# Designs tried in a protein design chat: VHH binders against Low-salt glycan biosynthesis nucleotidyltransferase Agl11 (agl11). Part 17

Target 1, 357 residues: Low-salt glycan biosynthesis nucleotidyltransferase Agl11 (agl11), of Haloferax volcanii (d4gu70)
Amino acid sequence: MKGVLLSGGTGSRLRPITHTGPKQLVPVANKPVLEYAVEDLKEAGITEIGVILGHKGREEIQNLLGDGSDYGVEITYIVQGNPLGLAHAAGCAKDFVGDDDFVMYLGDNILKEGVVDLVESFESGDFGAGIALQEVENPQQFGIADVDDQGNVTQLIEKPDEPPTNLALIGMYVFSPAVFDAIEQLEPSWRGELEITDAIQSLLEDGYAIDSHVVEGWWKDTGKPEDILEANQLVLEDKSLKKRGTVSDDATVDGRIELAESATIEDGAVVRGPVSIADGAVIKSGTYVGPYTSVGPNSTLEGVHIENSVVIGESSINTSGRIVDSLLGKGANIGSADDFLPEGRRLVVGENSQLKL
Below, E stands for the ipSAE of ESMFold2; O stands for the ipSAE of OpenDDE; V2 stands for 0.75 times the mean of E and O plus 0.25 times the DockQ between their complexes.

## First folded at step 5 (VHH)

Design y2 (from w11 with L101I S103T; framework vhh_7aqx_2; at its last look DockQ between E and O 0.01; V2 from the best seeds 0.00; counts 0 for: pae O 14.9 > 2, grease 24.6 > 24.2, placed apart)
Fold by OpenDDE, look of step 5:
Structure y2 (fold): chain B 357 residues (1-357), chain A 118 residues (1-118)
Amino acid sequence: as target 1 above (357 residues)
Amino acid sequence: QVQLQESGGGLVQAGGSLRLSCTTSGFTFSKYAFSWFRQAPGEEREFVGRITSSGGRTDYADSVKGRFTISRDNAKNTFYLQMNSLKTEDTAVYYCAARYIGTWYDYWGQGTQVTVSS
């Protein structure tokens, strides 16, 4: 079985963060979202991975993943031309996949349970596809599966106006090569895209069984800042956190913390987990780092009270203020205006920035 | 009314062979994938092997690979676990399971004791 990792999209809902990089590289608990997918695939025994690249962030993604050797996998890059939909993206992997079954993984998704069970379930039967489902509050926004009383999929509909169920397709699939024939026959949806949901429906209509599973654990589509923060919280809650860095004697550390080897918590700093602090990060005196905060690499925090936030990296935060529920882009510089006259906030704000002062 | 019943268990000497059967009723046999599991005293239930609904693919745990074989007989609504070269470590209660195609739900048998003596 092979893996097909989709790493396209503009990430428009994560602007301005995604002006400088693809959304798949936004860190959750100091790990790029895309890495979770690679790890999940590897865990399922999948070591040959095709990465479908879009227009955004090709070089950055290739720099991160390389040839896959750092992850114990083999990566092949496939460039998608026009973004004609998820099914189209999958179709681009036809030559790579060949006659093998494959897992399609949306690179902006995180699944707590990984894909091992999905893969094993698929392999235990004769299926055209395997899908994972989750109950959602707004089924109109998703591909929806209708199921009978035995749990068999009877229909799949992309973003129905009147959804038969609230079971939404999440961003992990298992496919037989038959899906490529289905994709080739697809017509654009009302949205103008080739929908993966329609491809699966086509398989169903052709007589293929669809293996379906309702996900018990949490799933996140990291399309919005709030989604990143929630994912960060969920991952930190579940993650095994290791302390490897330097903690000064006069520092207070409570709860679970992940402290990278070159990270430092200095005297007078207070850290209360769960927290992740990456390499090169320095937590200075007078600083409070509270639960569900991730401090990215080479960041310096001084005097700030920060909690439930993601500092992506390369940032300097030197203020007596409180920061909560925040996603701070790479290279953020936050200081104090207390010593400046006239009194007032001094801001350099880019396009699509959101500030609550 | 899905029912699975294991049979064929018992005492066997190490190096010997045993064939377990799982007789099924109450469902369309050809639409189910079948699995074998085992549980030793004080241990967790572990996967032994599986066969697809069509019988086209089989998968085995590393510990039994090359020694155990799963097969199915649609005409008899029965699937089997052929166990060769048995080891003392294979001593366990063996369970058969059935999964309807398109679902993740498993029906289980009651189990049969297999004891391998040295």
Scores: ipSAE 0.000, ipTM 0.205, lowest interface PAE 14.9, mean pLDDT 91
Fold by ESMFold2, look of step 5:
Structure y2 (fold): chain B 357 residues (1-357), chain A 118 residues (1-118)
Amino acid sequence: as target 1 above (357 residues)
Amino acid sequence: QVQLQESGGGLVQAGGSLRLSCTTSGFTFSKYAFSWFRQAPGEEREFVGRITSSGGRTDYADSVKGRFTISRDNAKNTFYLQMNSLKTEDTAVYYCAARYIGTWYDYWGQGTQVTVSS
């Protein structure tokens, strides 16, 4: 079985964070989202992975993943270029996949279960495709699968007024090579894209069985800043956290923390887990780092109270203020304006920034 | 660089048969899906049939289904349209076209005339 990992898209809903890089590289618990996908594929025994590169962020993604050897896998890069739809992206992997089955994994997704059970379900029968599903509370908002009593998909319905189930499609698929013939038969949608749900529907109409797998545990697409914060919470809650770095004698650390080997918590700092603090980060006196906070590489925090937040990295935060529920981009520089005249906030704010002051 | 050349057109009586060929060069034949289109004078170009790159699936316009058969020969870099039970309505210039799913641009042949007389 091979893996096909999608890393395209503009990431416009994560701007301004994505002005400097692709959305799949935004970290959750100090690990780029894309790495979770590679690890999930590896855990399912998939060691040959094709990474589909979009029109943006190609070098950054290749710099992160390399040839895959750091992850125990072998990576081939495949250029889609323009965002012509998920079915088009899958089709671009045809030569890489050959006659193997493959997992199609949307690289901006994180889920607790991984893909082992999805793969095993697909392999338990003779299926043209398998789709991952999750129960949702508001099925009218999603693409919905109707399934029979054996778990075979009978219909795919986009945002139905009368949903037959509450089983929403999430962005994980397993395909046989038959999907490539289905993709080649597709006509572009009214938007000019080749839709993956149309490819799956084409397989159904050709008489292929389509497997369904209801995933256990949480799943998150990381399309918005709020999604990153929620994913950060979920991963920190589940993760085994290791304290490897330096904690000074007069610092306070409560609960589980991930403290990288070169990270330091200095005298007068308070850290209350679950927290992740990456290499080169320094938590200085007067700082409180509360639960569900990730402090990215080479960041320095002094005097600040921060909780339920992600500091992506290379940031300097030296202020007595409070920061909560926040996503701070790479290289953020936050200081104090307390002794400046006229009184007031001094801001340099980029396009698409969102502030609540 | 990429070339498609149709052949096999001509004059045939209604009820007769013709076999069209499309010979290709300048790309890897086995990677492409192929289609036949036709255009009668004064009419819009219409889809006739399509075959996938694997040859595993075919699709036809309703007007020709059951009478026309599309096939491919990867060893000869050629694909075919077998036209049986021809009708005067089938009179048109027939074009072959190629599509690769990694790009959206189709490549077209120059066309071959098929004329069905009564």
Scores: ipSAE 0.006, ipTM 0.517, lowest interface PAE 9.3, mean pLDDT 87
ESMFold2 (binder alone), look of step 5: mean pLDDT 82; pTM 0.830

Design y3 (from w3 with I100V S102T; framework vhh_8pnl_2; at its last look DockQ between E and O 0.72; V2 from the best seeds 0.00; counts 0 for: pae E 8.2 > 2)
Fold by OpenDDE, look of step 5:
Structure y3 (fold): chain B 357 residues (1-357), chain A 117 residues (1-117)
Amino acid sequence: as target 1 above (357 residues)
Amino acid sequence: QGQLVESGGGLVQPGGSLRLSCADAGFTFSSYAMAWYRQAPGKERELVARITSGGRTNYADFVKGRFTISRDNAKSTLYLQMNSLKPEDTAMYYCAARYVGTWYDYWGQGTRVTVSA
């Protein structure tokens, strides 16, 4: 079985963060979202991975993943070109996949339980596709599966106006090569895209069995800032956290803390987990780092009270203020205006920035 | 650039048969889904039959078992066997090629089929 990892999209909903990089590289608990997918595939025994690249962030993604050797996998890059939908992206992998079954993984998704069960279940039977489902509050925004009383998929509909269920397709699929035949017959949806949901429906119509599972663990589509924060919470809650860095004697450290080897917590700092602090990060005196905060590499925090936030990296935060529920882009510089006259906030704000002052 | 060249069209009596061919030149034939479309005078172009790269076929409702689409990858040729032809089948027939995951990108110039007594 092979892996097909989709790493396209504009990431428009994560602007301004994604102005300078693809959304798949946004860190959750100090790990790029895309790495979770690679790890999940590897865990399922999948070591040949095709990465479908869009127009955005090709170089950055290739720099991160390389040839896959750092992850114990073999990576082949495939350029999608025009973003013509998920089914199109999958279709681009036809030559790579060949006659093999494959897992399609949306690179902006995180699944707690990985894809091992999905893969094993698929392999245990004769299926055209395997899908993972989760109950959602807004089914109109997803591909939806209708299921019978026995749990068999009877229909799949992309973003129905009147959804038969609230079971949404999540961003992990298992496919037989038959899906390529289905994709070849697809017509663009009203959105002008080839929908993966329609491809699966086509398989179903052709008599293929669809293996479906309702996911018990959490799943996140990291399309919005709040999704990143929630994912960060969930991952930090479940993650094994190790302390490897330097903690000063007069620092207060409570709870679970991941502290990278070159990270430092200085005297007078207070850190309450779960927290992840990456390499080169320095938590200085007078700083409070609260639960569900990730501090990215080479960041310096001084005097700030920060919690439930993601500091992506290379940031300097020197303020007596409180920061909560925040996603701070790479290279953020937050200071104090206390010594400046006249009194007031001084901001350099880019396009699509969101501020709650 | 890939080129599709249709042949086999002509005049036939109702109930007659024709075999259309579409020869491919310039692209990897086996990697493409292929289709026949037709356009009658004053009507919109419509799908007649489609065959995937894997050999799966689909037919329009009006075909009703009269037509068979097939492909020979070794010859890079698409076929449409048309039996029991009717006057309403009179149209320009076009060959189309689609790479997997896309819509049809290549079209032939068409071959005319006329069914008349």
Scores: ipSAE 0.031, ipTM 0.366, lowest interface PAE 4.5, mean pLDDT 90
Fold by ESMFold2, look of step 5:
Structure y3 (fold): chain B 357 residues (1-357), chain A 117 residues (1-117)
Amino acid sequence: as target 1 above (357 residues)
Amino acid sequence: QGQLVESGGGLVQPGGSLRLSCADAGFTFSSYAMAWYRQAPGKERELVARITSGGRTNYADFVKGRFTISRDNAKSTLYLQMNSLKPEDTAMYYCAARYVGTWYDYWGQGTRVTVSA
């Protein structure tokens, strides 16, 4: 079995955060989202992974993942070029996949269960494809799978008024090589893309069985800032957190924290877990870091109260204010409003920034 | 780079048959999906039939039941068997090839089919 990991897309809904890098590299609990996908594939025994590179962020993704050896896998990079849809992206992997079955993993998705059970379900029968599903409370708002008594998919239905199930599609698939014939027959959708759902429908029409697997536990796509914050909360709750760095004698640390080896919590700082503090980060006097906060590498926080927030990295925050529910981009520099005359707020903010002052 | 060369066109009476062929001139034929398109005078180019690398076929409604697309990967040749020809089948017929990660990028120069009473 091989893995095909999709890392395309512009990340426009995460601007301005994605101006410095692709959305798949935005960290959750101080680990880029894309790394969770590689780990999930490895856990399922998949060590040959094709990473589909979109138009944006190719160098950054390759710098992160390398040849895969740091993750115990072997990575081949495959350029999609123009973003012609998920089925097009999968099709670009045809030569890499060869005659093997493969997991298609959308690299901006993160989930507790991983893909081991999805793969095992697919392998339990003779299927053309398998799709991952999750029970949702509001099925009218999702793409929904209709399944038979054997768990075979009979229909995919977009946002039905009278849903036959509450089983919503999520971004994980297993395919036999038969999917490539289906993709080859596709026509572009109304938005000019080759849709993976249409490829699956084509397999159904050709008489292939399509497996379903209901995923246990949480799942998030990371399309919007609030999705990143929610994923951060969920991962910090589940993760085994290790305190390896330096905590000064007059610092207060309560609860579970991840403190990287070169990270420091100095005198007069308060940290209340679950939190993650990455290498090179320094939490200085007067700072409170509250639950569900991730402080990225080489960031310095002084005097600030921060909670339920993600500091992506390389940031300097020295202010007495309170920051909550926030996603702070790489290299943020936040100082006191009272540092200079005339008094007032001095802001340098980018396209699509949202602030509540 | 690969080029496709069509042959087998000609003049035929209504109800007659023709067999078109398309030979590959430089790419790995077995890895590509193949198609026949046609363009009648004054009309837009339209799909006639397609065949995947794995042999799955699809036909336009206007030719279903009358035409058969096939491929011989050992000879790197695509075929279109055209039976029960009608005057409206008169067109230039083009062979095209598509790798799954691209659109139909390789086109032949076409072969003319004329169906005239």
Scores: ipSAE 0.012, ipTM 0.517, lowest interface PAE 8.2, mean pLDDT 86
ESMFold2 (binder alone), look of step 5: mean pLDDT 80; pTM 0.827

Design y4 (from w5 with L100I; framework vhh_8pnl_2; at its last look DockQ between E and O 0.52; V2 from the best seeds 0.00; counts 0 for: pae E 10.4 > 2, grease 25.1 > 24.2)
Fold by ESMFold2, look of step 5:
Order: C-alpha cells, then structure tokens, then sequence
Structure y4 (fold): chain B 357 residues (1-357), chain A 117 residues (1-117)
C-alpha cells in the first residue's frame, strides 16, 4: 500500500496567513498540519509516500519533509501541472502508485483517529475505493455521501445545492488503481475543476463496491482561521505535553505546558495550560498566556494577555492589551501606541486581513 | 512533444463507412488518454468518443452503436471506425490526447468527413 499526500491549493480562505506560505505548513500546537498527515500514514504502516506539490510553497514543503527519513518513510515529490482540482492532483500520482492500492490524504486535514481503521476496513473486502465520512453542519461545502441502512454507499455528490444527507467525505480515501481510469474520463464540474467525488461516483456506476467508514473522534478541515484555532484546542487537549525549557523563579506556571528546551518563561510572566511554547520563544514580564495558546518559534511576548490563540512564529508582541481567539501570522509586530500623537491605533494591515478592534 | 496527424477522411455516401486514423511520432503514446472530436461549420467542437490509456471507452449518444474507437499502442495509432454514416456526421474530425499527469491538450489539424445525400 502506498500513500499519496496532497499539498496543493491556494489557501485563499486562510489569507493573509497563506500569503507567506502554503496552508499545509500552518502549525497546530506548533507542528505543521502536513506533519500530522505523514505521521498518520506511518502509523498505518505506509512507508512509501508520494507528496503532490502545487505551484506554491514547493521549496518550503520539501525543506520540511526532506526525503522522509526523519519520519521513517520514503518520500517522492510529484508536481501538479495545473491547479485543476483534487482529482487532477491525485491523477498526477499514477506512475508513482503503479498497481498498488493507496491512501489519499488531503494534507490540510487533521483528525484524532488517523487512517489505520480506514485502511483495515478497505482491506476487509474487495472495494474500488474506501471513503471516510463524518456528519457536518454545512453539507453544501463538501462532497456528500448517501448510504443505505447497511452502510453501503449509494450516491456521491460534490458540493450539492440540495444535499441528500449531511455525511461529508472527509479528506481521507483509500483507492485501488482503478480510480485513475475514472479520473481520465472526468469532465470539469460546474466549478471548472475535476472533482474527486465525481471520480468515486464513476467507480460506483462502473460496478465497483465503495466502502465507507464513519470516523470516530474529532476531525478538522483546516481551511479557515477558526478551524486552525479549534484544531489547536483539540490537539493541545489530547497531546502529552513536556516541560523542558527554562521557567524563572518569579514566573507562575499552572496546568500542562509544552515548553521547548530553548524557550524561556521569565520573571513576572503567568502561563496557564494547556499551552505550547516553541524553541526560542520568550514569555516576558507582565505577560499572561492562557489556555489553548500556541506561541511559535522565536517569538517574544511582553505585557500582553493572550488566550486561545496561535502565534505562528518570529513575532514580537509588546502591548498591555488582551488578544483572544486570534491567529497571528509569521513575523507579526504588535506594539504600544501610548507615546505617540495623535492618539490612536497605528496599523499596517495587509490584503485579506481581518481585525476586530 | 509529438504532433498528432489524422487521416482517412473523405467523401462517402449515406450508410457508408470510413475508418479514421490518428498517428503520433512520440514514444509516450501509450500513456495518453485519446479522443475524437468533430466540428461542423458554424458549430462548437463536440466530443465523439474517447479511450483511456487502459482501454476504457466512452461515446457520445449521437454515435453510440455506429462508431467504434480503438487504439494500437504498439503502432502509436488511434482509430475511429465510422459505420452507418449520415449527412449530419459531416464535419472536421480532430484527434486529441491528454496525459493524466499533465493537463496539456495535443490536437491534430483535422481530417474532413463529408457525407452527401
């Protein structure tokens, strides 16, 4: 069995964060989302992984994953020629996959269960594909499955105007190589893209059995800033957190924290877990870091109260205000305007930023 | 990288048959999905038939049962057997190729089929 890991797409819903890098590298609990996918594939015994690269962020993804040896896997990189949808991206892996079955993993997805149970379900029978499902609140935004009372897949529809169910295909699939013929026969959807749900529907219509597996536990499609924040909460709640860095004598630390070896919590700082603080980060006097906050590498926080937020990294935050429910991009610089006239906020705000002041 | 060249068109009486051929000079023919399209004067180009690299076929409804698409990968040649021809089949017929890993369309210059009543 091989793995096919998709890392393409524009990430437009995560702008401005994705203006500096691909969405699959946005961290959750200080680990890039894409890294969770590689680990999930490894846990299912999959050690040959093809990573599909889009036109954006190729170098960054290759720098993170390398040849896969740091993860105990072997990685082959495959360039998608045009951004023509998920089915097109998967189709680029045909030569890599050969005659093997494969797991297709959308690299912006994260879930508690991993893919072991999905793979085992697929292997329990003779299926053309296996799909992971979960109930969603907004089914028009997803590929939707209709299943019978026995759990057999009867219909698949991409982003329907009138959804028959709320059972969404979440970004994990297992395929036989037959899917490549289905992809070659596709016509573009109403959105102008080759849709993976249409490829699976074509398999169903060609007489292949399609397995379904309803996933246990949480799942997040990290397409929006609030999804990143929620994923951060869920992972910090589940993760074993290790305190390895420096906590000064006059600092207060309550609850579980992940404190990287070179990270520092200085005198007069308060940290209340669950929190992740990455290498090179410094939490200085007057700072409160509250639950479900991740402070990324080489970031300095002074005087600020911050909670339920993600600081991606390389940021300087020196203000006496309160920041909540926020996703702060790499290299953010937030300071005080108290010493300047006229009084008021000083903002340098990029395209697609969202602020509530 | 290669160029597609169609042949086999011509003038045919209604009810007659023609066999169109499409040849490629490239070594990668066997990896391409292939198709026949047609375009009558003043009309949009339309799909006639297609065949995957693995040999699965699909036909437009207006030719089903009358036309047969096939490929010979050893000769790098695509075929369209056209039987029971009708005047409405009069068009320029084009060969096209698509590589699943890259979204590049390769087209021939076309071969003319005329079915005269």
Amino acid sequence: as target 1 above (357 residues)
Amino acid sequence: QGQLVESGGGLVQPGGSLRLSCADAGFTFSKYAMAWYRQAPGKERELVARITSGGRTNYADFVKGRFTISRDNAKSTLYLQMNSLKPEDTAMYYCAARYIGDWYDYWGQGTRVTVSA
Scores: ipSAE 0.006, ipTM 0.418, lowest interface PAE 10.4, mean pLDDT 85
Fold by OpenDDE, look of step 5:
Structure y4 (fold): chain B 357 residues (1-357), chain A 117 residues (1-117)
Amino acid sequence: as target 1 above (357 residues)
Amino acid sequence: QGQLVESGGGLVQPGGSLRLSCADAGFTFSKYAMAWYRQAPGKERELVARITSGGRTNYADFVKGRFTISRDNAKSTLYLQMNSLKPEDTAMYYCAARYIGDWYDYWGQGTRVTVSA
């Protein structure tokens, strides 16, 4: 079985963060979202991975993943031409996949349970596709599966106005090569995209069995800042956190803390987990780092009260203020205006920035 | 550069049959979905039949079981068996190939089918 990892998309909903990089590289608990997918595939025994690249962030993704050797996998990069939808992206992997079954993994998704169960279940039978489902509050926004009383998939509908169920397809699939035939028959949806849901429906119509699983663990589509923060919480809650860095004697450290080897918590700092602090990060005196905060590499925090936030990296935060529920882009510089006259906040704000002051 | 060449068109009486062929050159035929289109005088080009690389077929509503699309990958040839032809079937018939997506990568020059008493 092979892996097909989709790493396309503009990441428009994560602007301005994604102005400088692809959304798949946004860190959750100080790990790029895309790495979770690679790890999940590897965990399922999948070591041949095709990465479908979009127009944005090709170099950055390739720099991150390389040839896959750092992750114990073999990566082949496939450039998608026109962004014609998920099914199209999958279709681009046709030559790579060949006659093998494959897992399609949306690179902006995180799944707590990984894909081992999905893969094993698929392999245990004769299926055209395997899908993972989760109950959602807004089924109109997703591909939806209708199931009978025995749990068999009877229909798949992309973003129905009147959804028959609230079971949404999440961003992990297992496919037989038959899906390529289905994809070839697809017409663009009303959105102008080839929908993966339609491809699966086509398989179903052709008599293929669809293996479906309702996922009990958490799943996140990290398309919005709020989703990143929530994912960060969930991952930090579940993650085994190791402390390897330097903690000063007069620092207060409580709870679970991941502290990278070159990270430092200085005297007078207070850190309450779960927290992840990456390499080169310095938590200085007078700083409070509260639960569900990730501090990215080479960041310096001084005097700030920060909680439930993601500091992506290379940031300097020196303020007596409080920061909560925030996603701070790479290279953010937050200071104090206390010494400036006239009194007031000084801001350099880029396009699509969101501020709650 | 890929090329498709249609053949088999001609004049036939209503109720007659024709078999169109489309020969491929210059691309990997077996990897492409194929289709037959037709264009009647003064009308827009319309889909007649499609066949995936894996052999799945789809037909336009007007076909009503009269036509059969098939392919021989070994010969890199697409076929359209047309039975029970009607005057309304008079058109230029084109074969087309697409790898993936909503567009066709290759088109033939067309073969003319005329159904007339």
Scores: ipSAE 0.023, ipTM 0.348, lowest interface PAE 4.5, mean pLDDT 91
ESMFold2 (binder alone), look of step 5: mean pLDDT 82; pTM 0.836

## First folded at step 7 (VHH)

Design z1 (from y1 with S31R Y104E; framework vhh_8pnl_2; at its last look DockQ between E and O 0.06; V2 from the best seeds 0.00; counts 0 for: pae E 20.8 > 2, placed apart)
Fold by ESMFold2, look of step 7:
Structure z1 (fold): chain B 357 residues (1-357), chain A 117 residues (1-117)
Amino acid sequence: as target 1 above (357 residues)
Amino acid sequence: QGQLVESGGGLVQPGGSLRLSCADAGFTFSRYAMAWYRQAPGKERELVARITSGGRTNYADFVKGRFTISRDNAKSTLYLQMNSLKPEDTAMYYCAARYIGTWEDYWGQGTRVTVSA
């Protein structure tokens, strides 16, 4: 069994964050989303992975993952040409996959369960595809599966006006190589893309059985800033966190924290877990870091109160204000306007930024 | 008996037409996806056209607009109407069936189509 990991797309809904890199490298609990996918595939025994590269962030993704040896896998990089949709991206892996079954994993998805049970369910029968599903409250916003009482998929509908179920397709699939014939014969949707749900529906109409697997635990599609913050909360709540770095005698640390080896919490700082603080980060005096906050590499926080937020990295925050529910991009510089005249906020704000002041 | 049997092949001039048939007495077509494949001398077997149990059709690019696949479930017969034939269409043509939910194809023995001036 092989893995096909999709890392394309522009990440427009995560701008301005994605102006400096692909959405799949945005960290959750200080680990890029894409790394969770590689680890999930490895846990399912999948050691040959094709990574589909889009137009953005190719070099950054390759620098992160390398040849896969640091993760115990073998990675082949595959460049998608025109961005003609999810089915097109999957189709680019045909030569890599050959005659093997494969897991297709959308690289911006993160979930607690992983893909072991999905693979085992697919292998328990004679299926053309297996689809991971989860119950959702707003099924009109997703691809939806209709399933009989034996767990067989009977219909797939993209963003239906009147959904037959609340079972949404989440970004994990298992395919036989037959899906490539289905993709090859697709016509573009009304939005001009080759849809993976249409490919699976074509398999169903061609007489293939389609397995379903309802996943246990949380799942997030990290498409918007709110989704990143929610994923950060979920991962920090679930994961084992290790305190390795330096905590000064006059610092206060309460609850579970991840403190990387070269990270420092200085005198007069307060950290209340669950929190993740990455290598090279320094939490200076007067700083409060509250629950569900991730402080990325080489970031310095002084005097600020921050909670339920993600600092992606290489940022300097030196202010006495409060920051909550925030996603701060790489290299952010937030300072104080106190003692400046005229009084007021000084902002340098880029395209697509969102601020509540 | 109990096998897919192709018929309708033969020798035809370029630009001509042939109609291939595939049948089996007692075969329950309604639960099968059906296809035509071809194999020219020294080449691998390749898909020509496919039709689902519900009647949806797919064609290889090299025959699109020239060939038409159809089925008559009441007579348990699969057809391939071949128009505007070219010398490149010379091959052994095979009928295939795939039961709902399986990966295995059932094949006929083939019928020869020769297109020569």
Scores: ipSAE 0.000, ipTM 0.123, lowest interface PAE 20.8, mean pLDDT 85
Fold by OpenDDE, look of step 7:
Structure z1 (fold): chain B 357 residues (1-357), chain A 117 residues (1-117)
Amino acid sequence: as target 1 above (357 residues)
Amino acid sequence: QGQLVESGGGLVQPGGSLRLSCADAGFTFSRYAMAWYRQAPGKERELVARITSGGRTNYADFVKGRFTISRDNAKSTLYLQMNSLKPEDTAMYYCAARYIGTWEDYWGQGTRVTVSA
């Protein structure tokens, strides 16, 4: 079995963060979202991975993943070209996959349980596809599976106006090579995209059995800032956190903390977990780092009260203020205006920024 | 860019048969989904049959088992076997190729099929 990792998309909903990089590289608990996918595939015994690249962030993704050796996998890069939809992206992997079954993994998704169970279930039978489902509050926004009383998939519909169920397709699939023929026959949906949901429906219509599972653990599509924060919370809650860095004697550290080797918590700093602090990060005196905060590499925090936030990296935060529920882009510089006249806030705000003052 | 060249069209009586061919010059044939379309006078172009790179076939409703689409990748040739032809089947028949990587379509010049007593 092979892996097909989708790493396309513009990341428009994560702007302005994604103006400088692809959404798949946004960190959750100080790990790029894309790495979770690679690890999940590897855990399932999948070491041959095709990475489908879009127009955005090709070099950055390639720099991160390389040839896969750092991850214990073998990576092949495939350029999708035009963004014609998820089904099309999958279709681009036909030569790579060959006659093998494969896991399709959306690179902006995180799944707590990984894909081992999905893969094993698929292998235990004769299926055209395996899908993972989760109950959602807004089924109109997802591919939806209708199921019979026994739980068998009877229909798949992409973003229905009148959804038959609230069971949404998650961004992890197992496919037989038959899916490529289904994809080749697809027409664009009303959204103008070749939908993976339609491809699976086509398989169903052709008489293939669809293996379906309702996911018990948490799943996140990290398409929005709120999703990143929530994912950060969920991962930090579940992750094994290790302290490897330097903690000064007069620092207060409570709860679970991941502290990278070159990270430092200085005297007078207070850190309450779960928290992740990456390499080169410095937590200075007078700083409070509260639960569900990730501090990215080479960031300096001084005097700030910060909680439930993601500092992506390379940032300087020197303020007496409070920061909560925030996603801070790479290279952020935050200070206090207390010493400046006239009194007031000074802002350099990029396009698509969101501020709550 | 490759060229698609249709052949095999002609005049046939109702109930007769024709075999259309589409030869591909310059394409990696196996990388294309193929199809036959037709356009009758005064009508819009319509799909007749489709075959995927993997050999999966689909037919228009009006075909009703009368036509068979097939492909020979070694010869880079697409075929349409047409049996039990009807006057309403009279049309220009076009070969189409869709590259599965980019979803770009290529068309032949067409071959004319006339079914008349």
Scores: ipSAE 0.454, ipTM 0.778, lowest interface PAE 1.2, mean pLDDT 92
ESMFold2 (binder alone), look of step 7: mean pLDDT 81; pTM 0.826

